# VH-VL binders against Translin-1 (tsn1): the designs that were tried, part 9

Target 1, 220 residues: Translin-1 (tsn1), of Schizosaccharomyces pombe (q9p7v3)
Amino acid sequence: MNKSIFIQLQDQIDKEHSIREKLTAEVDLLDEKLRVLQLLLANCEQNLENQEEILEALEIIKSKTRGLAELASNFPYYKYNGVWDRSIQKVVYLYLLASWTGRLDKSLRPTYSLLSLSEVGQILQVPVFPEESTFHLSIEQYLHAVLSLCSELARQSVNSVISGNYHIPFEALNTIQKVHSSFQVLSLKNDSLRRHFDGLKYDLKRSEDVVYDLRIHKLV
Below, E stands for the ipSAE of ESMFold2; O stands for the ipSAE of OpenDDE; V2 stands for 0.75 times the mean of E and O plus 0.25 times the DockQ between their complexes.

## First folded at step 1 (VH-VL)

Design t1f (framework fv_tezepelumab)
Fold by ESMFold2-Fast, scan of step 1:
Structure t1f (fold): chain C 220 residues (1-220), chain A 123 residues (1-123), chain B 108 residues (1-108)
Amino acid sequence: as target 1 above (220 residues)
Amino acid sequence: QMQLVESGGGVVQPGRSLRLSCAASGFTFSSYGMHWVRQAPGKGLEWVAVIWYDGSNKHYADSVKGRFTITRDNSKNTLNLQMNSLRAEDTAVYYCAREGIYSDWLAGAFDIWGQGTMVTVSS
Amino acid sequence: SYVLTQPPSVSVAPGQTARITCGGNNIGSKSVHWYQQKPGQAPVLVVYDDSDRPSWIPERFSGSNSGNTATLTISRGEAGDEADYYCQVWDSSSDHVVFGGGTKLTVL
């Protein structure tokens, strides 16, 4: 076998490995900030406690997402998108959660409503449709984020009752019901997305049970 | 390019049946939910029915439940509407439409429409 | 049953801004889509997901959705904008698509 061919193949393997390492390093930095924001949103409930910290975390996440987008734009999107796919799903999810709870400074929708994929893209200043095979938010990332939101809203419904907030369970149920109904008319051929959607029925049941308990005790 | 073409419309007497078809081309038909929307002469748009990408689920407007059946054949890229027990109020142009743009509530916009086929129910 | 309410007609002078409203209970929590229909033609999507435009639609078309009212705004109105305009949502409680009654836009 020709030695120059093996040298070229090894060089290409080394270059691809180097690219993956650089992308992974940026993703790790983003993930650290995502964990911080998730904790802040889980523990603040419906007050303005830590509001400045939340807004700061959102801006840092936006900045790091754009930095990742700039780095990633130098490489084939579909070859490397697996490196950041889960993290970008989480970026979208946390922006949806911050908006739904009324925490976003640039909210485009009323409290207890969903940001659209295009609205998230505008906020993050990242493309939402593949125009040039550049870094973009995908429909699949948005749909995974919406399903993650529903799971979190069902979880927060239980906690909100414990804290004496009887309004959140109704808003959460309303959101989860709309998502569930809408997903039923979608063409879900992606296996990962379909499995995630299958979990939604349990979030819906949990949310329904919380509201049912409140009505039995006549707290609503 | 991406196109939907309806056929099967015509004049039919009350109480009879008619079958509409919609031929899709230029996109992966089996990946999209499909709808029928109608419009009576001089009136607004009225949604009729939806069918999932794989045919596993269907929904109908209350005015047509039990009389109309929506089906699809993904191997032939066709959408069908079987209309039974037709009434004068079913007189309309019938459009097939693709649900191709998904929104924040995961409910889609109709980005591709057929030209429509006229159904007239009269004696 | 969920209902969307549109004015039956709206008139605008050439070069001025037309606003077509779509009223619905808590419509701001739903995604609103807008269709333009010219005589003898199939409807055409002009605004989707409250405020986004297909690439083939002029920048003069925009949308908003808040509270109980969604609005289609057509800036610098021209004769070619004369058409019927319909708003549309998905009603999750009934599993139905709901259209507004339509608004006839006249440019005079």
Scores: ipSAE 0.000, ipTM 0.423, lowest interface PAE 14.4, mean pLDDT 83

Design t1g (framework fv_tezepelumab)
Fold by ESMFold2-Fast, scan of step 1:
Structure t1g (fold): chain C 220 residues (1-220), chain A 122 residues (1-122), chain B 108 residues (1-108)
Amino acid sequence: as target 1 above (220 residues)
Amino acid sequence: QMQLVESGGGVVQPGRSLRLSCAASGFTFSSYGMHWVRQAPGKGLEWVAVIWYDGSNKHYADSVKGRFTITRDNSKNTLNLQMNSLRAEDTAVYYCARTPYSSGYKYAFDIWGQGTMVTVSS
Amino acid sequence: SYVLTQPPSVSVAPGQTARITCGGNNIGSKSVHWYQQKPGQAPVLVVYDDSDRPSWIPERFSGSNSGNTATLTISRGEAGDEADYYCQVWDSSSDHVVFGGGTKLTVL
């Protein structure tokens, strides 16, 4: 038919491809820093000397997340959110983990609890529940992050016993049980979240077994 | 101190229903599996039912399956046993009991209530 | 349906060792728990997982489990040990808790 219509469509395709490339480049830079922070938090109780590196990584991640948000705000949110969705889930997860373990600030005080979605938004200086479809933290990203936290807490519970720390397993079990109970009352409309939630029962059993061994052999 | 207190026992006619409750205090109720165990006057201990910490799994003794329902409310630290179609052989002191979960000790009972008497008679 | 068999009664002299047995087919492959019950009182866990003791239970209480027999051993028997004792297992094949019939311990 009209060749000028196809030329206009090609221009739009090229423009969208350019936008995706720019967003992907920014996400790749964020992902690099997320990998660094995850390694630093993997055995944080055994290495308090890495606290300064953790604080630096958290600040860089916050800055990179804000930079991504500024770039993404120039484009339709729902058209491009697939480019950063998984990386932002990981940002939320690592901030939840840092807060839970006491690595979020200089005080080294564990919270042993969950930051709310709103609290994470305030810390990262990123919108939550915006009236306009602009870059924001979603409920889905937060819930995926909470489930990821439970898996990591179950893993760290096993490792903490091996290293001689007996307090962490009790706090981890308490957190995982509360998360599991809370998810039971949610009507999940997203298949990805339902699949992720199905894995929580394994993390819960793992955490329970660790606490049982401690109660029987050391604390009764 | 860790404590379990049963209530709701009494005298009831055959074929009727009764609901038992167990109030927990002094420990994180939502972290533990809970059981009901009964004992007829002058007889031994007989297991009735178990409910997991989150209510996701339940098991019943064959003698009560289909008639009794075990439930829990973790927000109120309470365990319940709804007993329907009661029979004379259900006459017993009913204890609630706590179990820690794990593959080797999951079904041991480390804390028991004082018991509540249920008498099924005309 | 899995069955645990206990002797109905056992007697022991003060200061001597009492042994209460719990018989079951291949019971050594299961975890055995033991409860003490005094008249008009709720049961008390005295031994769990074959041989472990809660911290509030005296070291005089011990257990073993091998083959077809589990045993509760009470050393240096005291008048305060008089009670009914029950063994208990979880039968994973039926998803049922099983109690033994109980053993009345008399200290005289």
Scores: ipSAE 0.000, ipTM 0.408, lowest interface PAE 18.1, mean pLDDT 84

Design t1h (framework fv_tezepelumab)
Fold by ESMFold2-Fast, scan of step 1:
Structure t1h (fold): chain C 220 residues (1-220), chain A 124 residues (1-124), chain B 108 residues (1-108)
Amino acid sequence: as target 1 above (220 residues)
Amino acid sequence: QMQLVESGGGVVQPGRSLRLSCAASGFTFSSYGMHWVRQAPGKGLEWVAVIWYDGSNKHYADSVKGRFTITRDNSKNTLNLQMNSLRAEDTAVYYCARDYSELYYGSEYAFDIWGQGTMVTVSS
Amino acid sequence: SYVLTQPPSVSVAPGQTARITCGGNNIGSKSVHWYQQKPGQAPVLVVYDDSDRPSWIPERFSGSNSGNTATLTISRGEAGDEADYYCQVWDSSSDHVVFGGGTKLTVL
C-alpha cells in the first residue's frame, strides 16, 4: 500500500513540474519583451525615434500578458501565481511609466498622471477582481508597481537636470508627494510591500533635493 | 539567459590591493541593487557589501568597512569591488549577486542571481 | 551584532518532510530568505520573504517565520535536495545582511 501512495505522489510531482514548465516558458517570453520596453523607457524626455517601437512593445506585452492569463486560468491561482507575480508587477509598472511619460493615448489620461488599477486592467483586458476569474491583477502588484514608478521618476529627475530638462523634476516630485500621502493612510498587510513603501522616503527626499537645488539656482 | 561573471581574483600578499569585477548580461543591470558575498574555504556565506541600483547608497560589513569600496558602471553593466589593505581573513570565494527587487532601494535584500565566484587568496 | 543560529545538520528519509530551523531574536519581525548550496556551486534562492517562492523552485519548498524561529520546510524529500541551506535576514538597526551558519541536509 505504501508503494502505491508514493507512485501517486510521484505523479503529482510530475504534473506540477509540467504545469510550472509551461507557465515558466510563457513568463520567459514576456520577460524578454519587458526588458526591451524598459530600455526604451529609460529617458522621460520625448524621443520621436522611439515612439513607434514603444507602442509596438506595449502591444506585444499586452498580447503576451493575455496569453499568460488564458493559460494560467486553467490552474489554481494561489498555487502557481508565484511563477508570474513579479513579471505581471513589471507589466503594470511599465504601463504606468509609459502613461506618465505621455507615450500612451493622451485622451485616456493626461501626461504626468497615474493610471488606476482598474484602468490598467481595462487596458490589458485582465480582471482586477478575484470573483471574475482565476487570473487577475492584484492590489499588491499595483502598489508595488506604483512604488517602482516613484523610484524611477526620482532617478530620471537627476538625469533630466544633467541633460538640461528642468520640468520633469517638478512633475516627478508632485507625483511622488501624492503617492507618499496616499500610502500613509493605508494599513499594509504585506511585509514586502511595507519594506518597499519604507524606501519611498528616499525617493521623496531625492526628488525634493533636486527641486530645491533648481529653486536656489533660479533665485541667484 | 541572465548571467553574472566575476573576474580579478588571484593570490595576493597581506597589505596589498586587488580589484574584482562582475560583468552582468541578460537583464537590465541599472534597475537592480547588487551585492558582494564571500565564502571562506569550508565556511559559510558572509555578506560583504551592497550598492543600490542607481549607486546612491552603499553599505559594508564591519570587517571590510574602510578597506573595501563597491562601485558600479551602469553604462557598461559592471559591478566592482576595490579591496585594499587585504588580510589573511579576506581569503574566500567572492560572489557577485543581484538583489531580487527591481527599482527598489534594496528593500528585499534577497539574492536571486549569483555569479560562479572568483577565488581570492591572501597569503605570504 | 545580530546572529542567526541553524543546526549544523538535518537528516530526512526519501519522501518524508525535512524541517530546517533558523533562530534569531525576534526574527518574526524580519523577512527571512533561504538559499540552497550544492558542493562547488553558487547558492540558489529557494524561499524569500518568509514564505514566497521564486518561479523556478518547486512547491514542496515552503517557509514560515514567527517569534524567535523561522523554518524552511522541504516536503517529499529527494536525493537532489542534499545540500547546505542558509537562512538570511537584513538587520535594519545595523544596515547589515546576516547569514545563518548553514545546515547540511542529508537524504538517507
Scores: ipSAE 0.011, ipTM 0.542, lowest interface PAE 9.2, mean pLDDT 85

Design t2 (framework fv_tezepelumab; at its last look DockQ between E and O 0.05; V2 from the best seeds 0.00; counts 0 for: pae E 16.6 > 2, off the site)
Fold by ESMFold2, look of step 2:
Structure t2 (fold): chain C 220 residues (1-220), chain A 118 residues (1-118), chain B 108 residues (1-108)
Amino acid sequence: as target 1 above (220 residues)
Amino acid sequence: QMQLVESGGGVVQPGRSLRLSCAASGFTFSDYGMHWVRQAPGKGLEWVAVIWYDGSNKHYADSVKGRFTITRDNSKNTLNLQMNSLRAEDTAVYYCARGSYLYPFDYWGQGTMVTVSS
Amino acid sequence: SYVLTQPPSVSVAPGQTARITCGGNNIGSYSVHWYQQKPGQAPVLVVYDDSDRPSWIPERFSGSNSGNTATLTISRGEAGDEADYYCQVWDSYSDHYVFGGGTKLTVL
C-alpha cells in the first residue's frame, strides 16, 4: 500500500473543500440580498415608495455578483459552477422581474418586455458565453429564470386585480404566451429544465383565468 | 343593446387618405381593446390593427404599418383609423371589432366599404 | 407570421354532422376562436377558447383543439348553417391576430 498517494489525494480534497467553502460563503451573502429584493419586488405595486430600496438592493446584488465572478475566475468554471448555479439563476430572474415591472433603472427594454441573456449580461457586466472556462451566465440559468418569471407574473396577476391594477393581467398573459410558444421550439436536453418547462402550462392557465375573472368583474 | 357603427368609407384614388370612424354604444368602451379587420371583395378576413383599452399600446399588420394609424377617444366612445398613402390592395370592407377574453372578436360592426381605384 | 390552414370547402347533407378543420403547427397550445359569416353579413363569433360557446349560439356548435388541428363541429346541419367559417388565433411572436383562409360550408 503506498501512503504517499493517499496523502496527495487528501491534500487535493482539502484544497477543493477550502475553495468550495470560500465560494459558498460569497454565495450565502448574495442569497441574503436576493431574498430581500425578492420580497421588495413581490409587493412593488402595493408600495411605490420602496423604489429607492429596490434600486439599492439591485446595486448590492450586482456588486456581489461581480465579486463572486472575480473569486470564481481563479478556479475551473465547470468544477465549481454548481456552488452558484441556483443563486445566479435567481439574480437573472430578479433582474428580469425588475425590468418587466419597470423598477430597473437604465433597463435595455421597456416595461413588460423580457431582457435577453446578452442584455442581462450587459447590465450586470458579466460574460454570457465568451469562453467555457470563464465565469459567465449560462443559457440554462437564463431559461430557468425566464420560467420562474412566468410563475411570478401569474401570481402577481392575481394580486394586481385585488389591488385594482387591471393592466398587469393582460401584460402577464402576453408574456407567458410568448415564452410558452418560444419554449415549444426549443430542443430541451436538460431533464431539470424540461421538468421546469412542463409546469409552464399551469402558469399560463392561471394567467388566463385571471383575465377571465377580470372580465366578469368588469361586467357586474 | 351593443352597437358598433362604422363610417367614413368611400371611393378614393391611390395615394390619397381616408379616415374611418366607429361609434360604440351599449357597453363600457374603455374596458375593451378595439380592432379593425378588413375583407377584400371575395376574399377572407385580414386583421389590420389593435388599440389597447386605454390607448397605451397599438399594433398593426405588416401590410399597413407606417401608413395607417389607429386611435381612440374613450370620452366619446369612438375608434378611428387614419389611412394614408392608400393602395389598390387596401380595397376592402373595414369592420370595427371588440376584443375580449383570450383575444376573440366577440362583437363586430356592419363594416364600411373603402374602394381605392385609379 | 403564424399560418392557419383551412380546407376551402366542406359539404354536408341536412341533418348530418359537419367538421371544419384548422391546421397549425402546435395549434393545441393556442386558444382558437371560430367565426361564422353569412353572405353580405359581418362575422359572428360561434366558438371561443377552443370549445366555449357564446350564450346565443346553439349547442349544435362545438369545438376541440389538440396537437396540430382544431376542429369546429356542427351537428344536425341545417340550411341556415351555410356560411364561411374562419378560425383565428393571436400570434405572440408577431403580436398579430391571424385568421385561417376560410371554409365554405354547403348543406346539400
Scores: ipSAE 0.000, ipTM 0.423, lowest interface PAE 16.6, mean pLDDT 85
Fold by OpenDDE, look of step 2:
Structure t2 (fold): chain C 220 residues (1-220), chain A 118 residues (1-118), chain B 108 residues (1-108)
Amino acid sequence: as target 1 above (220 residues)
Amino acid sequence: QMQLVESGGGVVQPGRSLRLSCAASGFTFSDYGMHWVRQAPGKGLEWVAVIWYDGSNKHYADSVKGRFTITRDNSKNTLNLQMNSLRAEDTAVYYCARGSYLYPFDYWGQGTMVTVSS
Amino acid sequence: SYVLTQPPSVSVAPGQTARITCGGNNIGSYSVHWYQQKPGQAPVLVVYDDSDRPSWIPERFSGSNSGNTATLTISRGEAGDEADYYCQVWDSYSDHYVFGGGTKLTVL
């Protein structure tokens, strides 16, 4: 038995580990910025006081995402995508939310709009649907992000009523309904995505209840 | 029923100014972005300008930048386009259009004709 | 500035499928929208986000987008489909909405 075979294997393991460490370091930096933006976007109510901060955070996240993309492009996508999948999903989610709330600097749509995967890719200047196994925004990441958006919209619908913004629940419901309808025609192969989608029904019900309450109390 | 009605078009000489207006009804005007799009006679569509739902952001086509100003009054459900230093090439039917939350440019007015001629 | 290229005209026999293309550099990375304009009328959105359709638009209208070409497909073409069709994208690099040159569809 040639011991050299094991040495070579160990070398490969070490190399892979080193790559993962490098990627993780970049993802960690990104995650820090994502937390900031998430706090800034915690409600749908327009706040002119923090708009500049939101724009700045968006730009920083864009920059970090692009940096990660550049680094990741040196390695096989499907070997290492587990390192950044969650973070990138959150990036997409936050951009969706920023756009929906009209806070995105260069939004394709003015208000309450759901950005497409292609549009998010365009905004972030990262590839989507690549033929090569390089860094890209995946369909699964986008779909998860959309579902996360719906959950957030349902949550913020309640908060908006408390704040006297009675139009938000209607827009949220409309968006969630359309997302729900759209997902129903999809053949979901991913178990994680299926589970996440199951939660959408609850979000839809929540939003419906909020709107119902507004109507019965003649607030709208 | 959602409706957009443009007004203010007419015939003007080069170098003059004209103000277009678009009256919106049938939807929550303040929740949507609004656009101006123009079409020269026998030509294609050309995007002119966009204004955010709250007026916080604006963009213009290069061909009109510095000369045209898009504004809105959400209290009156009105979109406006101030056109200064008009040129012959600005001759077109001018449409206002809503940027819907799901559909870009999903509702259009019938347009108002602007003719710039000496 | 970003440029969208459409054929000036497309002709189709009644009942046949019309395909109108919209070319652009890496247009597959954009969300493409399509508008129909009949003579003397305002444009009407027929397809958005590459392949989505407003509820009031017939299912005969569909769209696709990949690579450098987006396509509007009109199945079972009828006389009422005669119109000019425009593709559109938003270009984030220039902050411009960009229309194609338009395609005149004739149903023979």
Scores: ipSAE 0.000, ipTM 0.499, lowest interface PAE 12.3, mean pLDDT 89
Fold by ESMFold2-Fast, scan of step 1:
Structure t2 (fold): chain C 220 residues (1-220), chain A 118 residues (1-118), chain B 108 residues (1-108)
Amino acid sequence: as target 1 above (220 residues)
Amino acid sequence: QMQLVESGGGVVQPGRSLRLSCAASGFTFSDYGMHWVRQAPGKGLEWVAVIWYDGSNKHYADSVKGRFTITRDNSKNTLNLQMNSLRAEDTAVYYCARGSYLYPFDYWGQGTMVTVSS
Amino acid sequence: SYVLTQPPSVSVAPGQTARITCGGNNIGSYSVHWYQQKPGQAPVLVVYDDSDRPSWIPERFSGSNSGNTATLTISRGEAGDEADYYCQVWDSYSDHYVFGGGTKLTVL
């Protein structure tokens, strides 16, 4: 009798393991392309020749994200979302970065602003704000991605000064200031997100220091 | 031309205090954040504390929080570390390092030895 | 607290390429800096912001950072490269500067 219960538990364990393996395989393929895009975007101002590679990487990431969404929709969202949560945060982050820097299309026109959660969902062709617990872009994933963008913009402000681009630090500061003020009206109910948000003050200060250094040395 | 010179190290008994100083020259000291980093004999690097360029913010490693105080005097180009309630595990070479929000630890002093023993 | 993991030692033959890894959860989203420390000397910055190099550092030194691993690459290794190498990040979550445990590079 007890043996039958344990056999059923073993079957459930094997089933869940198989599902996690399938999801992990798709996530690994997505992560490979995320690494490529991140490298291409790291010094985008200095290398406009890589735009075709960026467009290709963006399209592949979009395709793989939709493939993951289709696979994941066959299984309970809250049981397996931990397998892809970090990677989807990075997808959102890289699309935000590509939009901000002007790399989403052949026009090379920076937005210097944030895509909304709904806009990202439309671009990736995945749900947001679902009526049922299906695969979707979450508010938490978007907010983490926005905070990651601020950290990257503060970092790129340093590199832009080294390369002689003095406009980027001002646009970065403006974006980080807007994010900081917007987050202050939010009541965050997630410990990880609150901790990430606490780090924003240092990205803001780093960005302020870059602009301050430029003003003191009369470069702007 | 850029130079960081630490001083104030020595042998001290547990529970006592010691004050380290770092004299900076060859750059605009007030434009940069400054750090203290330590290294116990035969061990790796451990970050201790940072102070922002204008002195407005400070951060400490958990191991020294509440015992150490980092300060700076921009008019004299000096960085200081006040070390209270010293413990044997604080024994290390203490380095002064320049780290601005433009660059991490790009210039280091030669270090000063602090030995906490009975 | 955020943790960076380095191998304790790496050996390379003269003229060959050495790779020193720095492991950290989601380290690809951090800016990784690398320091060289020779016995009895202060550390020296060799690579910053993942892959940038100070002008006084030879082009043989390069870096990369993606996923959970950052790597310092030293091509055409020479005896003068023998040292301890440390990776380092600033963790905005904890407001801490974190160093790896260090890797001793031996050229034999």
Scores: ipSAE 0.000, ipTM 0.406, lowest interface PAE 20.0, mean pLDDT 84
ESMFold2 (binder alone), look of step 2: mean pLDDT 93; pTM 0.953

Design t2b (from t2 with heavy chain G99D S100T Y101W L102Y Y103G P104L; framework fv_tezepelumab)
Fold by ESMFold2-Fast, scan of step 1:
Structure t2b (fold): chain C 220 residues (1-220), chain A 118 residues (1-118), chain B 108 residues (1-108)
Amino acid sequence: as target 1 above (220 residues)
Amino acid sequence: QMQLVESGGGVVQPGRSLRLSCAASGFTFSDYGMHWVRQAPGKGLEWVAVIWYDGSNKHYADSVKGRFTITRDNSKNTLNLQMNSLRAEDTAVYYCARDTWYGLFDYWGQGTMVTVSS
Amino acid sequence: SYVLTQPPSVSVAPGQTARITCGGNNIGSYSVHWYQQKPGQAPVLVVYDDSDRPSWIPERFSGSNSGNTATLTISRGEAGDEADYYCQVWDSYSDHYVFGGGTKLTVL
């Protein structure tokens, strides 16, 4: 009977909806902690007054990310990754920002350096190999995070000058230039990455303008 | 909608001065950097000068540095190029062009011809 | 001073693909922009940031940039594409703008 086929399809739809709801609930909890950490990292000036709160937020985010990974590993990765993709991009981004500003243990990476995809995976204890077909960090998530970092560094460069910190603009420019050079050798097939990459040239211009202004006014 | 209109071109003798103007309309002039770009008859494009959106910074091609001065009046939506000590090699069509903060020329005027001849 | 090198001319048959190169030392580290200039007209931006197009430019126009060579590609060439094409980079630190010598595209 045609009706029995439709009943089976409805059951499958209901099951998929239930899975998405469970994943979305975990993502919402992660997003709340991401918002907290982003506020704590609003300044790149190596202000260590809130260091304990930042380390606590990073550990909570790591824990929530692993919890999401455990839940997601019960379901087809490519069917449900859209539920957490943006949030995981933000996890990677905030870890890159925390590392770059010197908030993570400096013995792992020096201040103003960029964590690799593999290093982020090791810190979060999440796989980075796509062939595993389990929850993993993708190269696309990492690249989006790196581009987000560059935008944030360009923005904070302006604010750091206002605050009298003339070192941050030079380090930001150095990082953005290296990212720009590296990104250009990639063969990008993803439209969202190409669109995000368009912003990188604006971030580069903004950072160079700040540094150029400092040099012209002999503040360096 | 957007419009850039150059004026002030003409025939001048070597060693003399000439002032070019560019009238902008259809966009918020004070938000954009502006350029002068020239093209000698039958030759390619050559960048001449840039002025930032607020007039705070100016840069010139080596071939014109010390002789040309770029200015702007944001209250009148006008860009100017003061050309002193003109040489035969300055003969060209001069274009006014708008800069989007990516260092590119997204909109151009139709140009004004400057001929330096004796 | 930085120099961009273009071939002086390129020919393409109607419906075929034209490729115009722009050579520069480590040009892949720059953002390359392309302008089209028809006889007696002002230049028009056709490709910016290596590979992006203004919304009013046909999708037949595309670009790439890596190593020492940037390329403007015009697929399905038509008579209306006949023009001079210029590549351009911005040296953001010195705030200098460099144009290539231009390439005359002829659609035969």
Scores: ipSAE 0.000, ipTM 0.416, lowest interface PAE 16.4, mean pLDDT 83

Design t2c (framework fv_tezepelumab)
Fold by ESMFold2-Fast, scan of step 1:
Structure t2c (fold): chain C 220 residues (1-220), chain A 120 residues (1-120), chain B 108 residues (1-108)
Amino acid sequence: as target 1 above (220 residues)
Amino acid sequence: QMQLVESGGGVVQPGRSLRLSCAASGFTFSDYGMHWVRQAPGKGLEWVAVIWYDGSNKHYADSVKGRFTITRDNSKNTLNLQMNSLRAEDTAVYYCARAPYSFGYYFDYWGQGTMVTVSS
Amino acid sequence: SYVLTQPPSVSVAPGQTARITCGGNNIGSYSVHWYQQKPGQAPVLVVYDDSDRPSWIPERFSGSNSGNTATLTISRGEAGDEADYYCQVWDSYSDHYVFGGGTKLTVL
């Protein structure tokens, strides 16, 4: 029995699966490095003991991201971008966090400030706003990363109070408030991004409550 | 800084086996795909086998499939090629080569090679 | 299996530009890589991903790839460039690594 049409379809499915496996292998290596950096950045407090390890981890992540970009350039961007989308969101997020905590070059942005999408692209040497469908940092990836930053800042705000650091909660609140105000003027067309943004109001309230408690007890 | 050193080559009779090894140093071996590439005397380069960074996937050239087995030991930074049922046409210099990625689609660093001669 | 075709030999005068071609059906859709091999030595990567160059390779080496032909270009040819040059592609669909037959570059 002639099954040539379905054999051709199976062959194409197998080829696409093989490509996804190869991209996934590179993403898995990147994810391993991302877990290391996330652990090193777990506290927002300035700690010079981990500075060299943080800078080394950042360079490794930049290198692995560039490698993924080169590999991915062999394949259609919109067909395979789902394989690396979440990991690249995390790359952007951790660079935003490292910058906010003052771990990167001070000349780029003051401590406790937010890197723009273009600045992240410049640091990682990855395109933004491309002319064609090539590997790039997307607006959606950046916005997800900013929201993830706010959640982490709210979490570390609570923990910094327990450790006796009363400065971090104020800077975190300031950043979250600015992000919240900026997001409210955006018309979000992406359901995943909208759901992530819905969480920001809780991060804002958590941060506000921490600062309120500090002010009521006159600890700031 | 980076080194790939092959060993285990020699002269063997047809139908017998030989095991090649490659010792890697100067880079994080477990992050990279590794390859074997061979070159018959006076001929061009021919890809033989690949092993992914974690040993999970392996691929072979049709000419060696079923006879050769590629393995790696990430704890010792070593790559191996077990060659069974050797034929005269397997006579070649065998190079250990590093891929730039977890599986690699090109070869950025090469060892100096080890000669395998299959003759009666 | 996919086949890459190279001319067996190319000659260039010192200071002139050498061009080594690598032919393949729709090769422009592949990423082409180039290796230099001198007698008795291991191959050395000189161009990767069509046109990118390792940091240890001089800017005289460049590459292009479109349609059915990829080209390695060596400007200002030197005696030290005399070697065999191999093109290579990774066929992502068959997961095979294909080399061209090699081109001997002679600098006269």
Scores: ipSAE 0.376, ipTM 0.749, lowest interface PAE 4.2, mean pLDDT 88

